# Ledger of designs, part 330: VHH binders against q84jc2

Target 1, 232 residues: q84jc2
Amino acid sequence: MSKMRNLVEEKFLEFYESWVIQLELYLHQLLIAHNNNTMSETELRHLISKLTTHHKAYYTAKWAAIREDVLAFFGSVWLNPLENACSWLTGWKPSMVFRMVDRLRKSRVVLVEAQVKKLEELRVKTKFDEQKIEREMERYQVAMADRKMVELARLGCHVGGESVMVVEAAVRGLSMGLEKMVKAADCVRLKTLKGILDILTPPQCVEFLAAAATFQVQLRRWGNRRHYVTHS
Below, E stands for the ipSAE of ESMFold2; O stands for the ipSAE of OpenDDE; V2 stands for 0.75 times the mean of E and O plus 0.25 times the DockQ between their complexes.

## First folded at step 21 (VHH)

Design lm7 (framework vhh_8fcz_2; at its last look DockQ between E and O 0.74; V2 from the best seeds 0.79)
Fold by OpenDDE, look of step 21:
Structure lm7 (fold): chain B 232 residues (1-232), chain A 126 residues (1-126)
Amino acid sequence: as target 1 above (232 residues)
Amino acid sequence: QVQLVESGGGLVQPGGSLRLSCAASGFTFSDNAMSWVRQPPGKGLEWVSGISGSGTQTQYADSVEGRFTIIRDNDKKMVYLQMTSLKTEDTAVYYCARFPWSELWKYLDSGKFDYEGQGTQVTVSS
């Protein structure tokens, strides 16, 4: 069955495709900076700032879009199945980035004890925040599993009437809750990212951001290849 | 085998212009974003500009923004860097660079940039 995209989906798809392409170009910058450790701290910080600004732009666009249709992000037609499979509440799972940090530690990155401690504290905090959000999500999801769910199931069979109104009201209610949850999740993402960047030195930040960007780019590329996804 | 061949470098006076070319072969050109990087004398490698696979997206280093233009011709498998208003600080060996997405981790793991081309010398001097 062919799925028709709504306006929010189409707009955000275009945005995201462009955004990811830009990310890849930033990645080139990061890789060059990483490979040549002769850049000044000021230069590195500037590069880091460019990347953080790029990420902020994503969330700005996302939050504008979810106000219009948060449900679009739970389908995420702009993502391939692999990307979707790795998605937690419409984005990357905050606690996942610590795996990237761990990977770096196993490579050439040397973290001092103080950094390790702070990262661990941040990891614990991040996990707690994730769990809180998950519990709230469960509440919203379970709340739908009432008589309104039955009406939702019948929506495809009946057009019009009071039952449709009930379903629409339920969906609106869910959407409002979901928007809150998505925003909460994004806040955790942003806090986690900021926390990591605050703990790491500029060179380490560059490497971390490069790793993160690499992961995103490759996930998209591999997913597209595997699932025959066509980009516009 | 992958091959990148840079050309177009030379000696120019400040304020002058040059157009660098990079001929690419041995890989799916349109699937790869391309960058220009440069190495000034006695300095480390510096990213200059990048262009997406389709050529629709570009980025520039602050130091060259407004003066340099990167373009590509996917049919000819060429990348160009039009340089204008050249400054003495633009003096460097310029390299065309690709970062194949399937091999991105090797750059992170190795900490070494692999030059696939010989580069082209740009000298800006009065």
Scores: ipSAE 0.887, ipTM 0.966, lowest interface PAE 0.5, mean pLDDT 91
Fold by ESMFold2, look of step 21:
Structure lm7 (fold): chain B 232 residues (1-232), chain A 126 residues (1-126)
Amino acid sequence: as target 1 above (232 residues)
Amino acid sequence: QVQLVESGGGLVQPGGSLRLSCAASGFTFSDNAMSWVRQPPGKGLEWVSGISGSGTQTQYADSVEGRFTIIRDNDKKMVYLQMTSLKTEDTAVYYCARFPWSELWKYLDSGKFDYEGQGTQVTVSS
């Protein structure tokens, strides 16, 4: 054990382990649907809805947890070091999802020019929103480093009640600001996901969701397995 | 070599029960989520149920939820499908399928899903 986990971390670890295992099972369904041209549009939309609902459940649980402790989501105990290294503001970077869209351009399902245009517009807007959030996060990271310096000085010195309250208020203000930024990043993630699924046809949505889930489960598998390698 | 052998099918009256079995070999069984997939006469493949490698999580198609139960035994390398309250629309060849860890990108690129067993016929008829 590297450290003692708090209640928020333990609760979300349990949730996330279940959530990603369920994502694996959904991925198996998506792979079967991906090569099944006899599925009706209604059946495909139902499967897409199950995936969308599963993703929304993740954010519902996450947003409840960050209200209790947003800092738990920076260097999360439920992610391996590789997954944490790939995180941008507690999750996948919204603009990076377009690499999965680029994979669709290589697939047997051809994107028409109207779709390509709309996807390019969405990519530009997503990047703009990301850059805005990145600038705000830079301001908060600097402020947080300054708060860490104050906290260290306080631990090494006697500090009066007013000084304690000022430090506590500053930490609360940074945590509230971080929560707002994490939710803003998640809103960009959800808007980007919805925008992509609205532009794509149901078979293309299945392929996109399968690619995204594949990346997520493979990243977890690679990060979990690389520490224990069997040699012969 | 990877091998999946399905068994336990047969002719059953509506409302009846069957238990399908799948014997697995040639891969690390507990690493793989397993699914039951069926092919009704003249139709494409339909996913039925899935179970995680550890057996802790399951999913069911809406059409079978509450009637079918997926079970695994990692010591015996077996997966089962307990079917109850069978209906004529459950008539199909049933296959088990393993989660294709090493071939995920192949299946995404090719658009072809390869099942590995011969399947077992379930016929629900009066």
Scores: ipSAE 0.730, ipTM 0.907, lowest interface PAE 1.2, mean pLDDT 83
ESMFold2 (binder alone), look of step 21: mean pLDDT 83; pTM 0.857
OpenDDE, second read of step 21: ipSAE 0.854; ipTM 0.948

Design lm8 (framework vhh_8fcz_2; at its last look DockQ between E and O 0.78; V2 from the best seeds 0.82)
Fold by OpenDDE, look of step 21:
Structure lm8 (fold): chain B 232 residues (1-232), chain A 126 residues (1-126)
Amino acid sequence: as target 1 above (232 residues)
Amino acid sequence: QVQLVESGGGLVQPGGSLRLSCAASGFTFSDNAMSWVRQPPGKGLEWVSGISGSGTQTQYADSVEGRFTIIRDNDKKMVYLQMTSLKTEDTAVYYCARFHYSELWKYLDSGKFDYEGQGTQVTVSS
């Protein structure tokens, strides 16, 4: 079924397509850096900074967009079904990145005991924060299943009247809650990412970021091919 | 079979210009972002520039920003690197690379960059 996209969806779609393209180019940089043992720490840190800045730009754009229409991000028309299937509260699940860290450990990356300990602590914290957010989300979702749900069910069946006002109020309330939750989730994402990058050495950071970007790019490419999604 | 053939290198004086070319074949060219990388003598590989599949987006290393321009011709399956204001530090073997998404993990796991082309030598010397 064809869905008319709203302005928020269209704008963010354009942004995201561009953003992902840039990410892929950054990935080229990361891959080369990863394979270059002669790069200075300063150079590596600079590259890491570029990537972190790029990610920050995404969330800046996202947060601006969700203020306008947070519901757009629960459909995420800019993502293919595979990407959507892997999404948690409109983005990557924070605890997932630790799987990538684990993968690094299986590679050439040697983590010292202190790093392992810190990463574990961060993982525990991240999971805890995720669970808090999930519980809160459940509250919002369950709260909708009250008398207002009946009105929501009537949405589109009736035009005008008090019922419409009630439905609109309910939707606004939900949206406000969802926005709060999405922001909270994003904060956990950003904190987790920062935490990992703070624990890892610059070379390890580059590899981690490369792995993350690789996963994202491949997920998108495979998903697009599988579902015949065309992106610019 | 994927093939990348670099050309256009040579000897040039500082401040001079060169235009590198990369001829691509064996894959859907427009679907792949392309990069130029270089290997200076005695150093590791350095990323130089990248261009999106459509050619609408480009990135440059800080060391070459403002001096180099990457462009592509999808009809001809070519990627170019226009180099101006060349410096001695730009001396290197230059390679074009596609970093195909299906091989990304290979790059990460192998710890080595697999050159698909022979590269082209650029020497900047007075």
Scores: ipSAE 0.886, ipTM 0.965, lowest interface PAE 0.5, mean pLDDT 91
Fold by ESMFold2, look of step 21:
Structure lm8 (fold): chain B 232 residues (1-232), chain A 126 residues (1-126)
Amino acid sequence: as target 1 above (232 residues)
Amino acid sequence: QVQLVESGGGLVQPGGSLRLSCAASGFTFSDNAMSWVRQPPGKGLEWVSGISGSGTQTQYADSVEGRFTIIRDNDKKMVYLQMTSLKTEDTAVYYCARFHYSELWKYLDSGKFDYEGQGTQVTVSS
């Protein structure tokens, strides 16, 4: 049976395919709302809530899957190579999302000075949290290198079943550490997203969410075309 | 050349039913999610419903949930909107819409949605 995927990969592949398709449909809603100057604040806030609920569902499913196999999220089978190459700790880099915020400076719904100040404060906080995670990951990598040297030295002294158990324990330790790092990164992503949406007005939130969804949909569609030979 | 042709509109009493049709050509139909949008008199565009390229995923505006059903037939390159329990608030010109992923930034940057079809008028009056 050479076509096996583990259970986590199979389940999350099905989830992610559906989730991205739904995101594309939400994008249609966002694009129409962006073009409509007669929508009420209540209608816009309701649409924004649907998008935040959709993103929350992604992380709920991801965190359940990560408890079973975090390594599946590094080089994921449900992502094309372009999507995987753009990942920072299994997702979008929090500080880079402010490029979508920067698009709002050219928007018809202009950012006021108070919003700009709050967004810059959030950008600085996000960068700080991001760097803290990167520093913790570096410390983890150093600790894992030291543990690998110790465990390999122990394997050099023993032959047989103990060497397998030491390797398995090292892999479990790596997985637990990676799970903690991925969850920490996801928490920064969620806090950054919420912070941005709290600062922006409802029309600005719609434009921001549309830009973010557009980037994600295009990355998937363009990356998937690399697996096709187009007919002339 | 992309073409979308809407039909099936008409005058109907509140509580009535209509089925709108959209014939598509000039693109790979099954690769594209499709939406119905509408423009009520004197108001901006309102998103009504959407369906994935395969037809397995659908979404509905809250105002039409439970009353409207979006359906597609990829062999015939058709999208339908089955409307029931119609209300006067449903009076609008209805359009089917495609958002091709290569043009999404254009749609965003313009701040305006460009119609591809002619639309079909639905009028619900007592």
Scores: ipSAE 0.792, ipTM 0.926, lowest interface PAE 0.8, mean pLDDT 83
ESMFold2 (binder alone), look of step 21: mean pLDDT 80; pTM 0.817
OpenDDE, second read of step 21: ipSAE 0.860; ipTM 0.948

Design lm9 (framework vhh_8fcz_2; at its last look DockQ between E and O 0.73; V2 from the best seeds 0.77)
Fold by ESMFold2, look of step 21:
Structure lm9 (fold): chain B 232 residues (1-232), chain A 126 residues (1-126)
Amino acid sequence: as target 1 above (232 residues)
Amino acid sequence: QVQLVESGGGLVQPGGSLRLSCAASGFTFSDNAMSWVRQPPGKGLEWVSGISGSGTQTQYADSVEGRFTIIRDNDKKMVYLQMTSLKTEDTAVYYCARFTYSELWKYLDSGKFDYEGQGTQVTVSS
């Protein structure tokens, strides 16, 4: 339990609390819209655009904050422990959203064969991109551990201005590397989201976005309830 | 037992005003985002407006933005919808709604919205 917060964490906590509350209100819109067979295509596309804009606003704020302090996004103070435990490189695992696509196929709207084929190809591409990032992260972690051990051993041999400069350079290098990895993961997330929305029709997009928002809200509320009841 | 009781509907001429009220009981009111939804004649249910549990965040459908105001009073456990510049297309039954987190998947999967209140009729006509 840390009581220490920096300015980046405080600002992003305020942003995220507002952002998720707004997502819950958008979820109400989506839940009503997916039940309404009389909405025009224009109305559906506008709602989809609001959701897309809301998600892009999250990444805009995140990328600005990561430039200041990427480590804040590993074990984020604005997420409950369940949300943090479910994170893959500071966010939802890109392939996980295909669970929401699977729900479409079983429940509400029939996907035509061309859509199913395109979605399966996207799923495979997404998983491939995830595995590439995982391999890069593993190599980076090994290289980082070796560099950290060497720099810490040098500090044990002497203490002074040059040793501090080398440690500070190593910390900056770590942060830059992690920032690149997080942005790469976020790009896979955004490409996957856009790919799904391009394949689906507007009513199907509303259903997908409703399922995705439902999952996020449920995860947050379940984790908050357990945190308050079990850990408080 | 959760209860939502809508009131304040009626017959009004175009350009008129009404204030809808929703009395809530049976749950922790301040923890729940609330929405107004409506069902126009011959159409499906439409989302109108929503307000966060604290009241700090609001959203409005494009068709009502600038004309309707959602307000909550957590001490009285009330949600209001102040409606102005009413149009004939605002004619509908209006419902106060919440979506509990334990029922989100049930609503999404079934496609059926279980009204917790009876709604209140708003009719805008000359």
Scores: ipSAE 0.716, ipTM 0.903, lowest interface PAE 1.1, mean pLDDT 82
Fold by OpenDDE, look of step 21:
Structure lm9 (fold): chain B 232 residues (1-232), chain A 126 residues (1-126)
Amino acid sequence: as target 1 above (232 residues)
Amino acid sequence: QVQLVESGGGLVQPGGSLRLSCAASGFTFSDNAMSWVRQPPGKGLEWVSGISGSGTQTQYADSVEGRFTIIRDNDKKMVYLQMTSLKTEDTAVYYCARFTYSELWKYLDSGKFDYEGQGTQVTVSS
């Protein structure tokens, strides 16, 4: 069945498509930098900053949108099914990025022991934060099935008047909770990213960001190919 | 096979203009973002500009922002770089570069970049 998109969905879809395309172009820069051993630390840091700024722009847009309709992000019509399947609380799972770091370690990137230790500490912390958010998320989800909602569900299709008001109130309550959770999750994402970038050297950061961007771009392409998702 | 052929380079005076062209073949052109990169004498490869597959999105290096314009013609499978207000520091061999989604990972693994053309020499001198 065809679904109608709401205004938030439409706007964010447009934004996200553009944003991902821009990410790909940044990826070009990262790849060139990765292959250029003559770039100065200053130049590398500048490139890293550009990428960081790009990501910040995403969250700025996202947070503006979720204020209007956080539920739109739990459907995420701008994502294909594969991307959605890999989504944790409307975005990438923070702990997943450590897989990228692990990949780097297996490649030409040499991490010193101190870096490895710090990364592991960050990983543990990230996992802890994820779990905390998940527990809280569960509370909101379970709370949706309160006494009144369960009773309404039992009554079936006889929804009208007061029943509609009850449902709307429940949805509003959930939405407020979800918005908090999404923001919390995003904070963990940003902290994790910052943490990783603070641990890595500029060249390593470039490679990490390239890997992450590659994964994101590839995931989108893979999903689109599999599910024949057409983007404007 | 993938083929990228750059042209349009030459000798120009500071403040002058050049238009570089890149003819692409051997792949689905519209599905690939394209970039221009350059290698100044004695320096490493430098990213100059990029354009999305559809041509709707572009990026530029800070050093060329406002002076260079990247465009593409998907029907002709061409990418162009219009260069204006050229400076001596723009002197380099310019390459057209292809980036494919499916092959991006190999660049990270191998450390190789997919610029297969011979490039075109741009020399800015008084």
Scores: ipSAE 0.848, ipTM 0.939, lowest interface PAE 0.5, mean pLDDT 90
ESMFold2 (binder alone), look of step 21: mean pLDDT 79; pTM 0.816
OpenDDE, second read of step 21: ipSAE 0.833; ipTM 0.930

Design pi1 (framework vhh_8fcz_2; at its last look DockQ between E and O 0.85; V2 from the best seeds 0.82)
Fold by ESMFold2, look of step 21:
Parts: structure tokens; C-alpha cells; sequence
Structure pi1 (fold): chain B 232 residues (1-232), chain A 125 residues (1-125)
């Protein structure tokens, strides 16, 4: 069954579909660079810049859309159920990308001691920022439960416009808080991604970006395939 | 016309506190990421702190984290830097600076297009 999408959802769905197609094209370029030892450092930095620009463009579009309707990003129509279920505050969990770095380190990427130390410092900083945001998330979970109770009370007592005003103010307050929380989470994502790319060498950055894009593409494909199987 | 006017600088002893203020005008203040940057004597500009347009996220240079707090008031179009536990190394001219793009400002520390005239902070025994 189909529900009417609002204009924010329709606009961002079109953006996201194009964005992910372009990410898949960049993944192809990353895989070629990964397998080709003849690329210069300048060529690798150019490719890395394309990927970082692509990721920054995602957040620019997302932050514009959040101003209009942050709730569209919780259970998004442009993501499959598996992608939505794996989301932490409307996106990937910043601390989880360090598992990807650890896997690369075990298999192919040799990191010097200075890089390892800097990555550990970044991991600790990222986790600290996540914990601050998780405390805010706990407050919003409580506020959402209270909002539900206020709405139930409103249904039981129509004494005039005052109950509606209280509910509307509570909903507006929750929405503004959610916008800040999502934006804060995105800032941690941006800082973490930048931090990793600054520590890694250009060839290592290509391998990391390829792994990250591969994971995102596979999560989308697996979620679409699993969804089809469970509903057919 | 974009204008940023800093104030609140002065002479303090090590361990002291100061609060810098920045009055903004000539642009939609509530849409912009804002920064404090500083220029120590004989050195180039050094990024100090930044805050998103809605105060959702604040970020600090390692050298000041835990001692400085950036705050904004969008209704008054003001940015503040609350400085505590000041050290002689904090001696500098402090500038308020506007970033033209919030995502890029988070991505790259010290990304800005306008700065004010500055306010002198001197920390000495």
C-alpha cells in the first residue's frame, strides 16, 4: 500500500537515487585505482577529492532537507528496510568505520606506528562525540514517549484550543531537537571521515574509500534482495 | 555588507578568564557557521573554535579544548568565546570569522571568507 509522500521526501528521493548511482561510478574508478600501481599521487589525490566532494554534497543536500522536515530521515523512503534498520541517527555510526580500517590493516594495508597512534586518538575522540549524542538521543526517546501521552490526553479532553497549542509546541520542540541531534551526528561523521583520510596515505585512502563504498552498495543490494525474498 | 566587530580583549594573568564578544551584521547570521581564529605574535592565523549555525555542534583546537567555550545567540547576532585557565601561549589577536559553507567548515578547520578587525588578548605575569 502506497502513502502520499511529501515534497521533501520526493525531492530527496530523486537526489539520493542520483547520488548513489554516482557513488557506484566512483567505486568503479576506486577499484581500477586500487588495482593499478601506475597512477601518480596527483591522480590519486584527484580521485580522493572527487569522493570527498561527493560525500560533502550529500550532507549539503541533507541539511537543506532537514530544515524542512527532519522526520523524513527517520525511516526514509529512499532507503530499503535493511538500510533503515542499520541507521544510527539517520546514517552510519561513526565508530563503526574503524572496523573497516582494522580489516584493511589485517589484510593489505601496512600502517606505520605514527598512523596507528593517530587513528587510536581519532577513535577515542569519535567515541566521545558519539557518547554525547547518545545522551541526547536518550532524552529525545523520553520526550517522544511523553509526546505520545500528551496526544492521548488531547484525544480524551477537548476543552478548547489550549490542548492543541500545548501538543503543537511539544511536537515543534521535539522536531527542533531532532534537527540538532541529526546535524551533530553528521558533523561527527564528517570529522571522522576527514580525520581518517588525513592520517592515511593516498593509496590507503583509495583502499578505504573503495571498502566504504563497497559496503554501502552491498548493504543496499542485500537489503533489496532480502526484502524481495521475504515478501514474495 | 558583512561586518564582524570583536570586543572583550584585555590583559589578564595566567589562570585568568576573559569573555570575547563578536557582533555580526550585514548577512543572515543564523545561516552561517562561525569561528574564532587567533594570530599569536609573529605567527600566522590559527583556528581556535567553531560552532554550527544552530549550535548543534561545537569544535575546538586541541590546544584550547576543555578551557574555551564557543557560544552563539542568533537573536542578538552575537558569537562569544568564553576563555578560562588562560596561558601565556593564548596571547594573540582574536578574530571572529564567518564560514561560507557549513559542511566545508566542519570538513576543513579555518575555512572562512570574512573576519573582523580583532581584539587583543594578552596573558602575562
Amino acid sequence: as target 1 above (232 residues)
Amino acid sequence: QVQLVESGGGLVQPGGSLRLSCAASGFTFSNYFMNWVRQPPGKGLEWVSGITSDSSYTTYADSVEGRFTIIRDNDKKMVYLQMTSLKTEDTAVYYCARSPDEVQAIWEEGYFDYEGQGTQVTVSS
Scores: ipSAE 0.801, ipTM 0.914, lowest interface PAE 0.6, mean pLDDT 84
Fold by OpenDDE, look of step 21:
Structure pi1 (fold): chain B 232 residues (1-232), chain A 125 residues (1-125)
Amino acid sequence: as target 1 above (232 residues)
Amino acid sequence: QVQLVESGGGLVQPGGSLRLSCAASGFTFSNYFMNWVRQPPGKGLEWVSGITSDSSYTTYADSVEGRFTIIRDNDKKMVYLQMTSLKTEDTAVYYCARSPDEVQAIWEEGYFDYEGQGTQVTVSS
């Protein structure tokens, strides 16, 4: 069941592996910062900035890659099956991070009422945005099934150059729609992340980012062990 | 040279509607995130709305959410702002502005490197 990876898959795989390594380094710094409580606010803000820059870099790379081949991200070969199973439109589900915020509330982190209110407002907005995207995605999927897939199936019964061209055109059309959906989802991710960080204090941000990074890294590790996935 | 030319401003009564237009030239329009920003009298610049290069995502300031709609036409190199249910507090000079980094534009509202000359919108009874 081996398949040849395309160029986009190979390049992004390489990028992602490096990106994860760097994330682990930042995670280590976050954990140190969190446990020592000796860092100044300026230092914490600097650390937060490094992490946010790192995340923004991921989406910059991703958006460049999806312009080339968005379909590669619907079967992300750089992720293990567990990671893929937890993916929503090729990434983490934005509303999921509020579970992490809830965890903070149960830990040493004390959120003031104003923060709680703002977080709730953000959660509602995030969910609303997710639902919008889901509806649009469903529309694209249904449209594909009603027209393009039928056409593809019909054309698939014949071998010829013209048929191949038509199939390719159909796939391109689908890909364009999918790219928009993925990008929209990523925008919601970015907005949600920024929103949370704007509500939290620097120490709280560090704890949140540490929790998020830990979850991501552990999910990858768990998935790799469970499914015997090896990464270079 | 980069140009952004706004139009469509004017005087309107509260509850009214206006549609602003921005014509872009001198750069690859389809590669940029586009914004509308405004400057009310005696106030600083306020971000209003943004749209991704491919119209995949739109975002709005809380003050205009549900009332304003941003759209773009990459073939015509135009960005528009449909304003409805206008309020007196919407009175401002409105500017079209481009963002070279879409990720950063989404991350930070009002992140742009160039803006037009602006068009006056006045909402008054």
Scores: ipSAE 0.902, ipTM 0.957, lowest interface PAE 0.5, mean pLDDT 92
ESMFold2 (binder alone), look of step 21: mean pLDDT 83; pTM 0.853
OpenDDE, second read of step 21: ipSAE 0.895; ipTM 0.956
ESMFold2, look of step 22: ipSAE 0.736; ipTM 0.878
ESMFold2 (binder alone), look of step 22: mean pLDDT 83; pTM 0.863
OpenDDE, look of step 22: ipSAE 0.881; ipTM 0.946

Design pi10 (framework vhh_8fcz_2; at its last look DockQ between E and O 0.87; V2 from the best seeds 0.85)
Fold by ESMFold2, look of step 21:
Structure pi10 (fold): chain B 232 residues (1-232), chain A 125 residues (1-125)
Amino acid sequence: as target 1 above (232 residues)
Amino acid sequence: QVQLVESGGGLVQPGGSLRLSCAASGFTFSTYFMNWVRQPPGKGLEWVSGITSDSSYTTYADSVEGRFTIIRDNDKKMVYLQMTSLKTEDTAVYYCARSPDEVQAIWETGYFDYEGQGTQVTVSS
């Protein structure tokens, strides 16, 4: 049976598939830079700039799309089930990115004490901002639990066409709150990413960006191949 | 024509409070990231705070976090800065400023294309 997708979902699916392909091409460049110690600082900064521009473009497109239909970003048609299951408010959880930094420190990236101190400060700030968003989500959930809104949804299930319009209006009202929550989460993601890149040296930034892109690409590839395994 | 008009500045003692206002006109206010920036005596511009077009996210310089609150009212096309626990180092001319791109404004604080004429805040014993 053919799935019905709205115009926003189809347009963003098209955008996202192209965006991920370009991310894979940049990942190739990052891996070459990581494994090839002949690149100058200027070349590394240029590559880092390409990656940051690419990430900013994602959010520009996303924020345009959520103004039209934020619900498309919960259980997204452009993500596989594993990618969707790993999402926190439609994306990576900001505080979890520090696990990648910790992994790099344990194996290959030497950080000086000044960097370590700044990263710890950023980790605390990021966690604080996450907690603010989670408290705002609680207030949003209390508003959703308002008896009037629940009763309108219940009546929509029983009465038919006019009740469908009331339910749809209630859903649109809820989506306005979700738009703000998603945008707030994205702002924390942008601030966290920028903060990490400002603390790290250019070679360290390349290693971090390569690790992040590798994780994203592998999560996508692994999730897409899951259905080739049969239960024998 | 883009217009940003600040008001509400004045003289206040350390520990005091003050609320700045910014009236915006000549552009689609509700789509822009808005900022407060300040210029202390003899110094360059220093970014203070920013707020997304829909008030979904507010951000502050470390030096004012917990003491200042940025608020906007899109219906009235107003931005406010509620300042509390004021210190002598908060003495500055305060400007309301508009950012041309919200993603970029979050990415690089202090990114803006227009600012008003400013309002003087003086914190002194």
Scores: ipSAE 0.783, ipTM 0.904, lowest interface PAE 0.7, mean pLDDT 86
Fold by OpenDDE, look of step 21:
Structure pi10 (fold): chain B 232 residues (1-232), chain A 125 residues (1-125)
Amino acid sequence: as target 1 above (232 residues)
Amino acid sequence: QVQLVESGGGLVQPGGSLRLSCAASGFTFSTYFMNWVRQPPGKGLEWVSGITSDSSYTTYADSVEGRFTIIRDNDKKMVYLQMTSLKTEDTAVYYCARSPDEVQAIWETGYFDYEGQGTQVTVSS
């Protein structure tokens, strides 16, 4: 079955395609930096800054787009089914990145005790924030069965002029709530990422960012291969 | 002209509560991330709390977490700071400040482009 994309979907799809391409370029640089110990700390910090700026740009674009149509992000057409399946409130689950950090620890990365402690504290905070958002989301989801949404369901098969107004009002109400939830989740993502980067040394940051980018890129590739998704 | 006017400061005993208010005008309030910052005597500016434009997310400095609550009313163009369990170290001039970039404001505390004139909060026995 063919799905017609709305304007928000089309625009963000285009943005995301370009964004991913740039991410792949940065990933290449991260891998070079990681494998070659020739870069100075200043150079590493600069590379990290480029990546963080890139990620911030994503959320800037996202937040602009969700103001127009947050529902587009709950069925993200720019993602393949595998990517969507791994999504938590329209993005990566913040607590997931700690698993990446754990894997780094088990590899060549040596974290000092102070770093380990701070990471654990951050993990706890992140989990708490996630749970808080999940509770709110649950409350919101239950509340979706309100009069307006029931009316929406009832009128879904018989849409007239007056019914259209009711439907639009219901959708607006839902969208406003969902937008807040998505932004809240994104704020936790940003705080978590920043928190990790503040704890890690520049070389460790590079390795972490490389791992994260690799995971993201590979997930996309795996999903595309599996489901024959065309992004363009 | 951009204006941020703080009020609600005063003298309070340790353990007490205060509610600060900030009235905004001269800009599209509902599109800005809002902050509270403070300057203790003889110290530099310290970030206290922030809230997204749509109140979707609030954040606090560790020193005030669990004691302070930031809220905003976009219709009234107001931002508030409810302070409870006040400590002597909370003594400071408190400022409200706006952040034009919400993503950056979340990423880095202390990112703002305008602040008010401040209101004095003194916690003393």
Scores: ipSAE 0.896, ipTM 0.953, lowest interface PAE 0.5, mean pLDDT 92
ESMFold2 (binder alone), look of step 21: mean pLDDT 81; pTM 0.844
OpenDDE, second read of step 21: ipSAE 0.895; ipTM 0.954

